# VHH binders against Intermembrane lipid transfer protein VPS13D (VPS13D): the designs that were tried, part 32

Target 1, 283 residues: Intermembrane lipid transfer protein VPS13D (VPS13D), of Homo sapiens (Human) (q5thj4r3276to3558)
Amino acid sequence: LKIFISAPYWLINKTGLPLIFRQDNAKTDAAGQFEEHELARSLSPLLFCYADKEQPNLCTMRIGRGIHPEGMPGWCQGFSLDGGSGVRALKVIQQGNRPGLIYNIGIDVKKGRGRYIDTCMVIFAPRYLLDNKSSHKLAFAQREFARGQGTANPEGYISTLPGSSVVFHWPRNDYDQLLCVRLMDVPNCIWSGGFEVNKNNSFHINMRDTLGKCFFLRVEITLRGATYRISFSDTDQLPPPFRIDNFSKVPVVFTQHGVAEPRLRTEVKPMTSLDYAWDEPTL
Short names: E, the ipSAE of ESMFold2; O, the ipSAE of OpenDDE; V2, 0.75 times the mean of E and O plus 0.25 times the DockQ between their complexes.

## First folded at step 21 (VHH; framework vhh_surovatamig_d1)

Design p2 (from d1 with F108Y W110Y; at its last look DockQ between E and O 0.73; V2 from the best seeds 0.00; counts 0 for: pae E 2.4 > 2, grease 24.5 > 24.2)
Fold by ESMFold2, look of step 21:
Structure p2 (fold): chain B 283 residues (1-283), chain A 125 residues (1-125)
Amino acid sequence: as target 1 above (283 residues)
Amino acid sequence: EVQLVESGGGLVQPGGSLRLSCAASGFTFSSHWMSWVRQAPGKGLEWVATIKYDGSEKYYVDSVKGRFTISRDNAKKSLYLQMNSLRAEDTAVYYCARETLKYSPWGYTYEYDHRGQGTLVTVSS
C-alpha cells in the first residue's frame, strides 16, 4: 500500500518581495510560513490547500512586515488559485492616512507537469517590466506625477539605461494607470502623454522638447506569464504612424481633438511635411 | 542652487498659535510635493505634513491632525504651516522639505530633502 500525499497548489514567489499568504478570511496564515518569511525575498515554494471549509476557496496575500517596519501591510482582494492570470495591488498602509505604498503583483496559474500533474503551480511575479531597448536613457512616471513637470523628473519616477530593464509598480492605484516616458539624454525633452500598459499593443509614443520638436519611440507591450513587458526601441528603422503634408502656401496649425494644452499645437510650414504621432495616445 | 528658508517660529504658550512660512527658490516649486518635518530635542526627524504640488491633497501625522493646516502659494513659491492649539509636545525645530517617493530594491520609500536652518517653535508656560 502506497499513499501519495500532495497539496493541490504550489505558490511560487518570483516577485523579489516577501509575500505572506492565507485563505481569504481564514483564522490563520497558511501552514509552513514562519517569521523569516516576513523578510525573505526568495523562499522555497509554499505548498497550499484550503484548510478552512467554512470559508470560500479564495487566497489572499500581503507584503511581509519586515521591509516596511513603520507600515502596516494589508491583505489584498481575494483571488482564485484555479483561475487564469490576474493582478493584485498589495498596499502597505502609512501613518497619517497617507496613500499606501503599492506593489503590483501578477498571478499566473499553471498546471503541474510529470509527477505533479494534479497540482496547480501559481506563480507570483512583478506585474510590469519596463525594458529599454532604445539608445536613450529613459525616465518613467505615472501620468498624474508627470503632469506639470515640464523637463523635470517628478517624485515616483524611475529610470533605465539603454539595454536595461526595471520593475515598475503604480505608486497610486487610485490615479489613472497611464505611463509617461521621457528621453533623459535629449536637452529639454518634456514628458510624453499617458498610455496604457495593461494590454498587448504596439505604437509610437510622442515626446516634445520645449521648442515643440517631436521625438518618437516604438512601444511594444506583451504579456509574458504574469508580467507585462513594455519594450521601448528606437524608430529609425520604422515609418511614422502619420505624415502631415502641407501643400498650401500658408502655415497650417492643428491640434489633436480633445487636447487643450496650447503647447501641443503643431505647425506645418508651407509646402513641407512633418512626422506625427498622437500627443495623447488614449484619446 | 536650491534654497528653502523657514521663518515664523518663536515662543508661545500652550493653546497658542503660530504660522510658519518657507520661501523656496532655485527649483520649479510648483512641480514638487512639499512637506514639513520636525526634530524635537534629542529626537530624530519626524514627518508632520505633506501637500501635493497643486495643493489638492494634504496629509498630516495623527498627532497634529485637526490642529495644523499645510498650504502653499505656487505664485509666491511659498509653503505654510498654520499651527493652532499648540502643545508642549510640538516643541521642535521645523523644516520645510521637498518630498520624494524613491524607488529602491525594497520598494518605495519617502525621502525628505530639507536644506534650511529650520525655525524653532517652543511651546512652554
Scores: ipSAE 0.402, ipTM 0.695, lowest interface PAE 2.4, mean pLDDT 85
Fold by OpenDDE, look of step 21:
Structure p2 (fold): chain B 283 residues (1-283), chain A 125 residues (1-125)
Amino acid sequence: as target 1 above (283 residues)
Amino acid sequence: EVQLVESGGGLVQPGGSLRLSCAASGFTFSSHWMSWVRQAPGKGLEWVATIKYDGSEKYYVDSVKGRFTISRDNAKKSLYLQMNSLRAEDTAVYYCARETLKYSPWGYTYEYDHRGQGTLVTVSS
């Protein structure tokens, strides 16, 4: 006798975080979850159904207690499992009125296929993914932490090797959500200006070394499902957005408007040209 | 080499006050979050207070709120903890610690990558 076990909803956790699920306003957690789900991400789909008929058909979730033992995870706002894509902010309250940690989780609901045509597949994914397609080792930081750090690595710093990807969460959600990047294998590379990562876009990011030399990466931001993929690549085959030509017999100095940092000033020698991209993409 | 040296500990009666100091060297003090942590006899390490690199943010464990004040002087590369209305439960070795926020795909954690030798605070009648 073959028994086929199914549920209307299959919850798939691809966030890398432990998640706990419940029907919104229900008294108990959804069935099929155990202590291990509090500690680590589940590699198996959770079969989910709305068991409480007195409550709306909404689902809620929280971070598992294993990530922050001293913190208190809170339930997010209820969400539907019947279709579409969305985002929920999962909060963890910390001690001492420290700012809570917030994890933005993408939700993507798709109808099942084949044997699962009567089911919905619900994928929980990270909101941001950093993809290093460059030949460089890259460092990333939130702008607030990278400001004034020069070539030093601030708190909240993460790194990626060439060809690798990493899930990204904002260290401080109450700060501006601007991402900075730095080449770790280039001597004296300074942090880039901060750029937004929450919309589809493609641009060159400019990084300076301590001598003022410019280094470029191509940045591509693409939304797939509920995840923004931020891809970094070399610029060998892509022209820079600007070329500065000095056809005069005197040197010319220019700076991006609104930028006061002396290191971001550029001198163009007589009868020379140079490639350029904005030092501060948000200005 | 990163160095943190605590001072100011001692014996005090309940209700008394102490001011702890920490002298930092070997790193850019003004670029780092700093914390006080303490370890009571027979207990684990406990977070007490944290201050942002520019002093604009301060955080305290609930048990010391309203009684303790963390401050810093970046020019002097010094961290301070003013402790008022001391209680017996405040008895501990107090450590100055450089705080770091460590990122992982599984979340953020606060860590102390450097810590001093500590100064003993004893609150007793």
Scores: ipSAE 0.627, ipTM 0.816, lowest interface PAE 1.0, mean pLDDT 93
ESMFold2 (binder alone), look of step 21: mean pLDDT 83; pTM 0.822

Design p3 (from d1 with W106H; at its last look DockQ between E and O 0.64; V2 from the best seeds 0.00; counts 0 for: pae E 4.2 > 2)
Fold by ESMFold2, look of step 21:
Structure p3 (fold): chain B 283 residues (1-283), chain A 125 residues (1-125)
Amino acid sequence: as target 1 above (283 residues)
Amino acid sequence: EVQLVESGGGLVQPGGSLRLSCAASGFTFSSHWMSWVRQAPGKGLEWVATIKYDGSEKYYVDSVKGRFTISRDNAKKSLYLQMNSLRAEDTAVYYCARETLKYSPHGFTWEYDHRGQGTLVTVSS
């Protein structure tokens, strides 16, 4: 007879959302969760143990029922409480198989400290934070929603004032997970190309107005615990990503290889220089 | 100002057909998901069908699948609901509704931000 007792887990909900946890495929929710946990974010950590020894040691979670009384929150794909960084999409199912509501929740597992060295602390937080450190009001959208919108803001956009931040969740899991940005306070500014946000990165993002003039932001993406912080800042004092010098007496026109959109052609006047960054960062 | 005007309702017998229309104005119709919702006498509002802004995705409540067809004509700024094999339970005021994906601190939610005045469909012998 062997009896194994695993270390306790402290599940810490930093998402601002009501979350309900259980062992994956278990019959009952984890102990210590009550009806109030269905309605609002718990302020206290949940002490969690794998009580069902007939099921794998995987945890699952869902949105609390109280914030979507007419929807059906689904349990996410099971995850290990002993892993490193992770993410799960928590879905609220809609009638008729229409696209559901999605919450992207980051998972960060930390070993306990001091007297809690044998405890795993598991932190749940929104996976994405858009941090506007620029001087502009910014609009954000998933690329599929921004596609073809010109200077308009599509369904599913969000905005931020200078110096402000917002939590972001992908409106659709089945579209490419590419973010677009637009300067809302520059007349006729068009949406950027789509860029990835699921990895640490640093780059300039290019937006154009309807006359083809390029505008740039610096994008810094860093994983901080369970959350990718996606920061946008001005580039006025930064070296350009590329500079195109036209030393000839005639205008020169160029395009990014693989980009067929006619409006994304760039003209460099005779004896001038232009700053440039890729119009389509994923190419 | 956003306007949605439904038409095409009327009295039909069970098993009959009816086509509802919705004329849209005051917004970029081709950029919005659109829905039909209905309200039976003395009942709450029920979602019926939804169509993507380009018409490529269509969704129906289970009770109307195979009988109703949602469609749109973006050039005419019009939304349609073809209703076949009508049943007494389909009796309701039908509304054309504009979908929006609203952001909140909790993420995105689907809402109807505009709805027309409705058109009455009565299915009775």
Scores: ipSAE 0.231, ipTM 0.621, lowest interface PAE 4.2, mean pLDDT 85
Fold by OpenDDE, look of step 21:
Structure p3 (fold): chain B 283 residues (1-283), chain A 125 residues (1-125)
Amino acid sequence: as target 1 above (283 residues)
Amino acid sequence: EVQLVESGGGLVQPGGSLRLSCAASGFTFSSHWMSWVRQAPGKGLEWVATIKYDGSEKYYVDSVKGRFTISRDNAKKSLYLQMNSLRAEDTAVYYCARETLKYSPHGFTWEYDHRGQGTLVTVSS
């Protein structure tokens, strides 16, 4: 005897976070979830159905308690499972007067195929994915925790090896959501300027070392489904956005307008040229 | 070498006041978030207060709100905790701690990468 088990909705968690689901305003959590779901991401799809006929057909979710044991996860605003893409902010209340922690989760609903034609596949994805396609080991940080820190980050950073990807969450949603990057394998490389990652874009990012030398990466931001993929690549075959030519017999010093930081000043020697990209992309 | 040295602890009666100090060395003090944590007898480590590197943000555990004040002097590389209206339940070893943010694909957490030897605060009649 073969038994086929199915449900109208298949919830697939690709966020890397533990998630707990229920029907919106329901008294109990959805069936098929256990303590392990509070602690870590489930690798198995959760079969979901709306069991409470007295409540609207909306789903809600929260962060599992395993990530922040001292915090209190809250349920997000209800969302439909019948199609489309969206984003939900999942909040964790912290002790004291500390700002709540917020995780943005992408939701992508697709119709099943073949034997699953009568089902919907609901994919929960990270909102931001950092993709290192460069030859460098890269470090990433929110600008507030990177600026002024030189070659270090006392507030911590996330890193990725060449050819690897990592999920990124903003530590402080009340701060500017600007991302900074630095080359970890280049001696004395300091943090880049902060750049936005919430829209499709392509540009060169400039990083300085302590001697003022410029290093570049190509940044490509692409929205796929509900996830912004931020890809970093080498610039060997890509011209920089600017070339500064000094055809005079005297040195010329220039700085990006609005930038007061001395280390971001550049001297161009007589009869020389250099490649350049903005030190502060948001200015 | 990173060093944190606490002082100012002692015996005080309920309702009394103490001011704890922490002297920091071996790192750029003005670039780090700093915290006070405490451990009462028979209990685990408890967060008390946190202050931003520039002093513009301060956070407290609920039980000490309105009674404790965290502050810092970056020029002196010092962290302070003014404790007023002390209660018996405040009895603990108090530690100065340097904060760091730990990233992972599964989220982020605030941790203490360095902590002093602590100073004992005893509130008793």
Scores: ipSAE 0.750, ipTM 0.877, lowest interface PAE 0.8, mean pLDDT 93
ESMFold2 (binder alone), look of step 21: mean pLDDT 83; pTM 0.818

Design p4 (from d1 with K102T W106Y; at its last look DockQ between E and O 0.43; V2 from the best seeds 0.00; counts 0 for: pae E 3.2 > 2)
Fold by OpenDDE, look of step 21:
Structure p4 (fold): chain B 283 residues (1-283), chain A 125 residues (1-125)
Amino acid sequence: as target 1 above (283 residues)
Amino acid sequence: EVQLVESGGGLVQPGGSLRLSCAASGFTFSSHWMSWVRQAPGKGLEWVATIKYDGSEKYYVDSVKGRFTISRDNAKKSLYLQMNSLRAEDTAVYYCARETLTYSPYGFTWEYDHRGQGTLVTVSS
């Protein structure tokens, strides 16, 4: 005897975070979830159905208690499982008056195929993914924590090896959501200017070392489903956006308008040219 | 070498006041978030207060709100904790701690990468 078990909704967690699900405003959590789901992400799909007929057909979710044991995860705003893509902010309340921790989770609903034609596959994904396609080891930080910190970040950073990807969450959602990058394998490389990562875009990012030399990466931001993929690559085959030519017999100094930082000033020697990209992409 | 040295602890009666100090050396003090943590007898480490590197943000555990004030002097590389209206439950070893943010694929957490030897505060009648 073969038994086929199915449900109208298959919840697939690809966030790397433990998630707990229930019908919105329901008294109990969805069936099929256990203590282990509070501690770590489930690698198995959760079969989900709306069991409470007195409540709307909306789903809600929260962070599992294992991530921040001292915090209190809150349920997000209800969302539909019937189609489309969206995002929900999952909040964890901290002790005292510290700002809550917020995790943005992408939601992508697709119809099943074949034997699952009558089902919906609901994929929960990270909102931001950093993809290092460069030959460099890269460090990433929110601008507020990177600004003025030179070649280091006392507040911490996340790193990625060449060819690897990492999920990114904003440490402080109340700060500007600007990302900074630096080359970890280049001596004295300082942080780039902050750039937005919440829209499709493609541009060169400029990084300086302590001597003022410029280093470039190509940044490509692409929304796929509910996830922004931020890809970093070498610029060997891509010209920079600007070339500064000094055909005069005197040195010329230039700075991006609005940038007051002395280390971001550039001198162009007589009868020389140099490649350039904006030091501060948001200005 | 990173060093944090606490001082100012002692015996005080309930309702009394103490001011703790922490002298920092071996790192750029003005670039770091700093915290006070405490450990009461028989209990685990408890967060007390945190202050931003420029002093523009201050956070407190609920039990000390309105009674304790965290402050810093970056020129002197010093962290302070003014403790007023002390209670018996405030009895603990108080530590100065350097705070750092740790990233992981599963989120982020605030941690203390350095902590002093502590100073004992005893509140007793």
Scores: ipSAE 0.718, ipTM 0.864, lowest interface PAE 0.9, mean pLDDT 93
Fold by ESMFold2, look of step 21:
Structure p4 (fold): chain B 283 residues (1-283), chain A 125 residues (1-125)
Amino acid sequence: as target 1 above (283 residues)
Amino acid sequence: EVQLVESGGGLVQPGGSLRLSCAASGFTFSSHWMSWVRQAPGKGLEWVATIKYDGSEKYYVDSVKGRFTISRDNAKKSLYLQMNSLRAEDTAVYYCARETLTYSPYGFTWEYDHRGQGTLVTVSS
């Protein structure tokens, strides 16, 4: 007699974070989770099933208590283990109502193959990866933190060396989810306008120095499994998105419609051309 | 070199008051959130209070709300903790700590990147 035991779901934690799962609104955590899961991520898949028949078949998760022992991790909004790509913000409430900590976790559901055909595999990974394929050292910040910073790096920035990548989580959920970038190895480079990262996209991002000179990076955003990879590369082998030709005998000054900041004006000298990309991609 | 030097600790009776000071040097004090943390004998660190870099926001652990007041003087590069209605449970070494929103392998976290050597507060009759 052979007994085949098949759990409906394998939960695979690739976030680098301790994660605790349960059926949404259930009274107890899912079976197979122990004190070590509160302290560090599991190295093995968690075998999960919906045991509470009084509750809907939705899963929820939180950060393990060991990573922030003085914090109070909250359960996220319930999600289906039978869906496709998803994301959840996992919040850790800080003592005294201090600003909380946020982790953006991507969710990718895959059907089993071969001997695993009877189970779904659910992969949890950081939602955003910033991948610096440029020749520059780059700094990144959420737009609200970068606004008004000029050439300075605000609290809550991160950086990458050329050829390196870094996981990214939004520092604040109550600010617009817009990313800014700047070249750290160009003197007096100012932060870019904010751009969205929650959809596949490809565009040039414009940064300026304090004298108004434009610098470009190519941004490519691709969902790969549970994670948006936001890749930044040099533009020297790419045509610019716009070329402004001034065929007149006088200088022409232009601005992006809806952008009032004087430093973002651009002059095109008589009988010449220049390359351009939007200063504010969301306008 | 970043330096934080606490002072003002001592022996005080229950219900009494004490004012702690922290002198800061070696960094732009007015750009950093600052905290007081404490460690009771044989126990781990406990967060007590935090103040925003411009003094406009103050946060306290529930056990000290209404009794302790955190303040700062950016011109003097000084952090203060006024402790009133002291209790035996407040006995601890108190540390001045510089706090920052920093990036780690886990994401952005509030961390203490520097703290002083501490000043002892003993509440006993």
Scores: ipSAE 0.194, ipTM 0.585, lowest interface PAE 3.2, mean pLDDT 84
ESMFold2 (binder alone), look of step 21: mean pLDDT 84; pTM 0.835

Design p5 (from d1 with F27S; at its last look DockQ between E and O 0.66; V2 from the best seeds 0.00; counts 0 for: pae E 4.4 > 2)
Fold by OpenDDE, look of step 21:
Structure p5 (fold): chain B 283 residues (1-283), chain A 125 residues (1-125)
Amino acid sequence: as target 1 above (283 residues)
Amino acid sequence: EVQLVESGGGLVQPGGSLRLSCAASGSTFSSHWMSWVRQAPGKGLEWVATIKYDGSEKYYVDSVKGRFTISRDNAKKSLYLQMNSLRAEDTAVYYCARETLKYSPWGFTWEYDHRGQGTLVTVSS
């Protein structure tokens, strides 16, 4: 006797975070979840159904308790599992009136195919994915923690090797959500200006070393499903947006308007040209 | 090498006051969040207070709110904890700790990358 187990909804966690699910306003968590689900991401889909007929057909989720043992995860606003894409903010309350930790989770619902035509596949994905397609080792930080830190970050940073990807969460949602990048394999590379990552875009990011030399990466931001993929690549085939030509016999110094930082001043020698991209892309 | 050295601990009666100091070495003090943590006899490490690198943000555990004040002097590379209205439950070894943000595949956490040897505070009648 072959037994086939199925459910109308298959919950697939691709966030890297432990997630706990239940029907919205239900008294109990969804069946099929155990203590291990509090501690780490499940690699197996969770079969889900609305068991409480007295409550609306909405699902809710929270962060598992394993990530922040001293914090209290809260349930997010209810969401439908019947189609479309969306985002939910999952909050973890901290002690001492510290700002809450917020994880933005993408939700993408697709209908099943073949034998699963009567089911919905619900994918929970990270909101931001950093994709390093460059030849450099890259470091990333929220601007607040990178600004003024030079070639280091005492507040910490996340890094990625060439050809690798990493999930990114904002450490402080109450701060500006601007991302900074630097080249880790270039001596004395300083953090870039902060740039937005919550809309489709394509641009060159400029990084300076302590001597004022410019280094560039191409940044491509693409929304796929509920995830912003931020891809970084070399600029070998894509020239920077600006070329500054000095055809005079005297040196010329320029700065981006609104930028007061002395290290971001550029001198163009007589009868020379240089490539350029904005030092502060948000200005 | 970063060193943190706590001082100011001692014996005090309930309702009394103490001021703890932490002297930091190195050049990066003004760039780091700093915290006080404590460990009572037979208990685990407990967070007490945290201060931003520029002093613009301060956070406290609920049990010490209104009684303790964290402050810093970046020019002197010093961290302070003013403790008023001390209680018996405040008895602990108090540590100065430097904070750092650590990223992981499943999120981020604030950790202490440096911590002093501690200073003992005993509140007893």
Scores: ipSAE 0.752, ipTM 0.878, lowest interface PAE 0.8, mean pLDDT 93
Fold by ESMFold2, look of step 21:
Parts: structure tokens; C-alpha cells; sequence
Structure p5 (fold): chain B 283 residues (1-283), chain A 125 residues (1-125)
């Protein structure tokens, strides 16, 4: 008789992190994982199958123990290996219910190619990449950390030089997943309003100095495989998103509807024009 | 430059109380999470308590919950640990430590970037 072989899943770790996989609620880790998988990312794909027939066909993963010896890596919520794009937050639990360490991992399922056409490839990569294509040194922070900081850089900010990229993970899952940006090379530049990064989008982001002058960057957010690339570019070759023309002989003051912050009022001098983008992009 | 100076340690009988203080220098105290850690003789460092930069969140290791209270005064750049119902097992050098959220190739990690010289707490009959 003929031996029947079913096609497996290939799990491909492009995160740069040690990852351990298992079938969700199963008693043991998936076969083919060894001590080195706890310490460093494997360069080879992991062959995975749902061996426990009494459990749902869901996979789970955790950070390898080697990079946080004093922490307790938790298993993420189960996910399907044939469900398309996804994301999971991998948490390393700390003592005393302290906020855990967070890694945002994107999941992308691809069909095999060529000799591998009968396989299903599942790619794991960092979910967010901040790509500074502007001429400015940029600072980034989760909005809750940036709130009330004026021109200061709070703990939990990261920075990038022009032309550089960095992987981003949310410092806190329990805060709104809103990103703020600030021009570090413009004196007295204040943090932008918060914007979402978990959907494709294109917009101008507004930052102000302490005198109320507006500065803009173009933000482009595109899902590429498992990763949202959030690109920031200069706007000097782009039409402004809004232009406010004051044809009167008196100054005109306006605000974004729903924004009560007094410093976010905008004055347009008599017989002039002013470029504008929303101060609070989520409204 | 950041400096952290602990005070308030001493000898106390079991069931007694002490209040530890940590004076910080530098302009960034009010923007950082702060912790108390301790080291018993011949043992490694043990995390004791952590407080958010605005004081709104406080966390404790299980062995001290209900007995210790962490607090801060950002105007005075000071961190405190009120220790009640002290036990012999609480005997240690207590350090205040500043936490920072550093990014790395793997993402953000919490680290202690500054630690004081410590203050000795001895709990004995």
C-alpha cells in the first residue's frame, strides 16, 4: 500500500526574536524546537502540524526565555495558521502585576512556490516599522506618554535620524494605540496629536511650536506582508491638505471642531492665507 | 547628571516601622518611573516596589503587599518607602532606582539606569 503524507505548515520567523510555538492548549511545544530556540531566532523554517486531535486547530507563540531570564513569557491568544493577516501582542509578565514587556508580531500566510507549492508558509515579523524619509530628526511616543509633555521627550520615546528606520512595539497595550511625532531639530516643537497606525492611510500630520506655528509631515501607512510601514516625508513639494484664505481686513481665528485646547486656535492675518492640517487626526 | 541618595535605614524590632527616603538630583525626576530594590546579605537583588512618574500607579512584590507603601513628591524630587510590620526577612540594603524604557533591536525594555548607594535596614530582636 501507499503511504499518505499531508502537507504541513512552515513557520518562518522574521521577527529577530526567539519564538516558541505550540498548538493552543496543547501539553507540549511543537516538535523540532530545541534549547537554541529559547535563546535566538532560528534561521530555518519550523515544520508545524496540529498533532493534538482533542484541541482546536489553533497555534500560539511566546518569546523565548533566553532574552528575559527574570521574566515569564506568556502564550498569546490562539490564532489560525490559514486565516490571513493577523497580529498578536507577546507579553513578558513581570512580578507584582507590573506592566509587562510587549512585542507586536504580525502574521502573514503565504502559499508555497515552485517545489513547495503544496505547503502553507506562515511568516512572523514585527508589526510596525517607523520609516523616517524626512529631512528632520524625529521623535515618536505613544500618546499617553507624550500627553502634557510640551516640548520635552518623555520616557518611552524613540528617535530616528533622517533616512533611518526602527522597529516599533507599543510600550503599553492598555493605553490607546495612538502614535505622536515631534520634530527634534525645530526649536520648541510640541508633540502632534495622536494617530492610528494599524490601517492603511495617507495624511498630513500637524505639529506646532510654542508660538502656534504649524509644521507638517506627510504620513504614509501601508501594510506590506506582516508589517505596517509608517513612512514620514517632507511636505515642501506637496499641496497643503487645507488652505485658509482670509480675504477680509480683520484677523480670523478658527479651531478644529471638538478640540477645546486653547493653544490649538489658529489666527489667519488679514489678506493672507495659511496652510492647515487637523490638530487631532482621530476626530 | 542624575544622583540618587537614600536615607532612613536603621535597626528596628520585628513589627516596627521605618520610612526610607531617596533624594534625586537632575531635571528629569518627574518624568521617570521609580523603584525600590533590596539585597539581603549574600543574596541577589530583589525588586520591592515601583511607582509611575505621576504617582497614579503603584506595584509591589507579593511579600510586602499591605505592609509597604511607595510614594513620591515630584516638587521635592523625592521617593519614599513606608515600611510597616517589618519582619526579619526584610533585612537588606535598600536602593532606590530610576527606571528607563530603552529601545533595542528587539523593542522596548525596562531597565534601571541609575541606582543609589543604598541604606541598610536591619530587623532583629
Amino acid sequence: as target 1 above (283 residues)
Amino acid sequence: EVQLVESGGGLVQPGGSLRLSCAASGSTFSSHWMSWVRQAPGKGLEWVATIKYDGSEKYYVDSVKGRFTISRDNAKKSLYLQMNSLRAEDTAVYYCARETLKYSPWGFTWEYDHRGQGTLVTVSS
Scores: ipSAE 0.172, ipTM 0.583, lowest interface PAE 4.4, mean pLDDT 84
ESMFold2 (binder alone), look of step 21: mean pLDDT 80; pTM 0.795

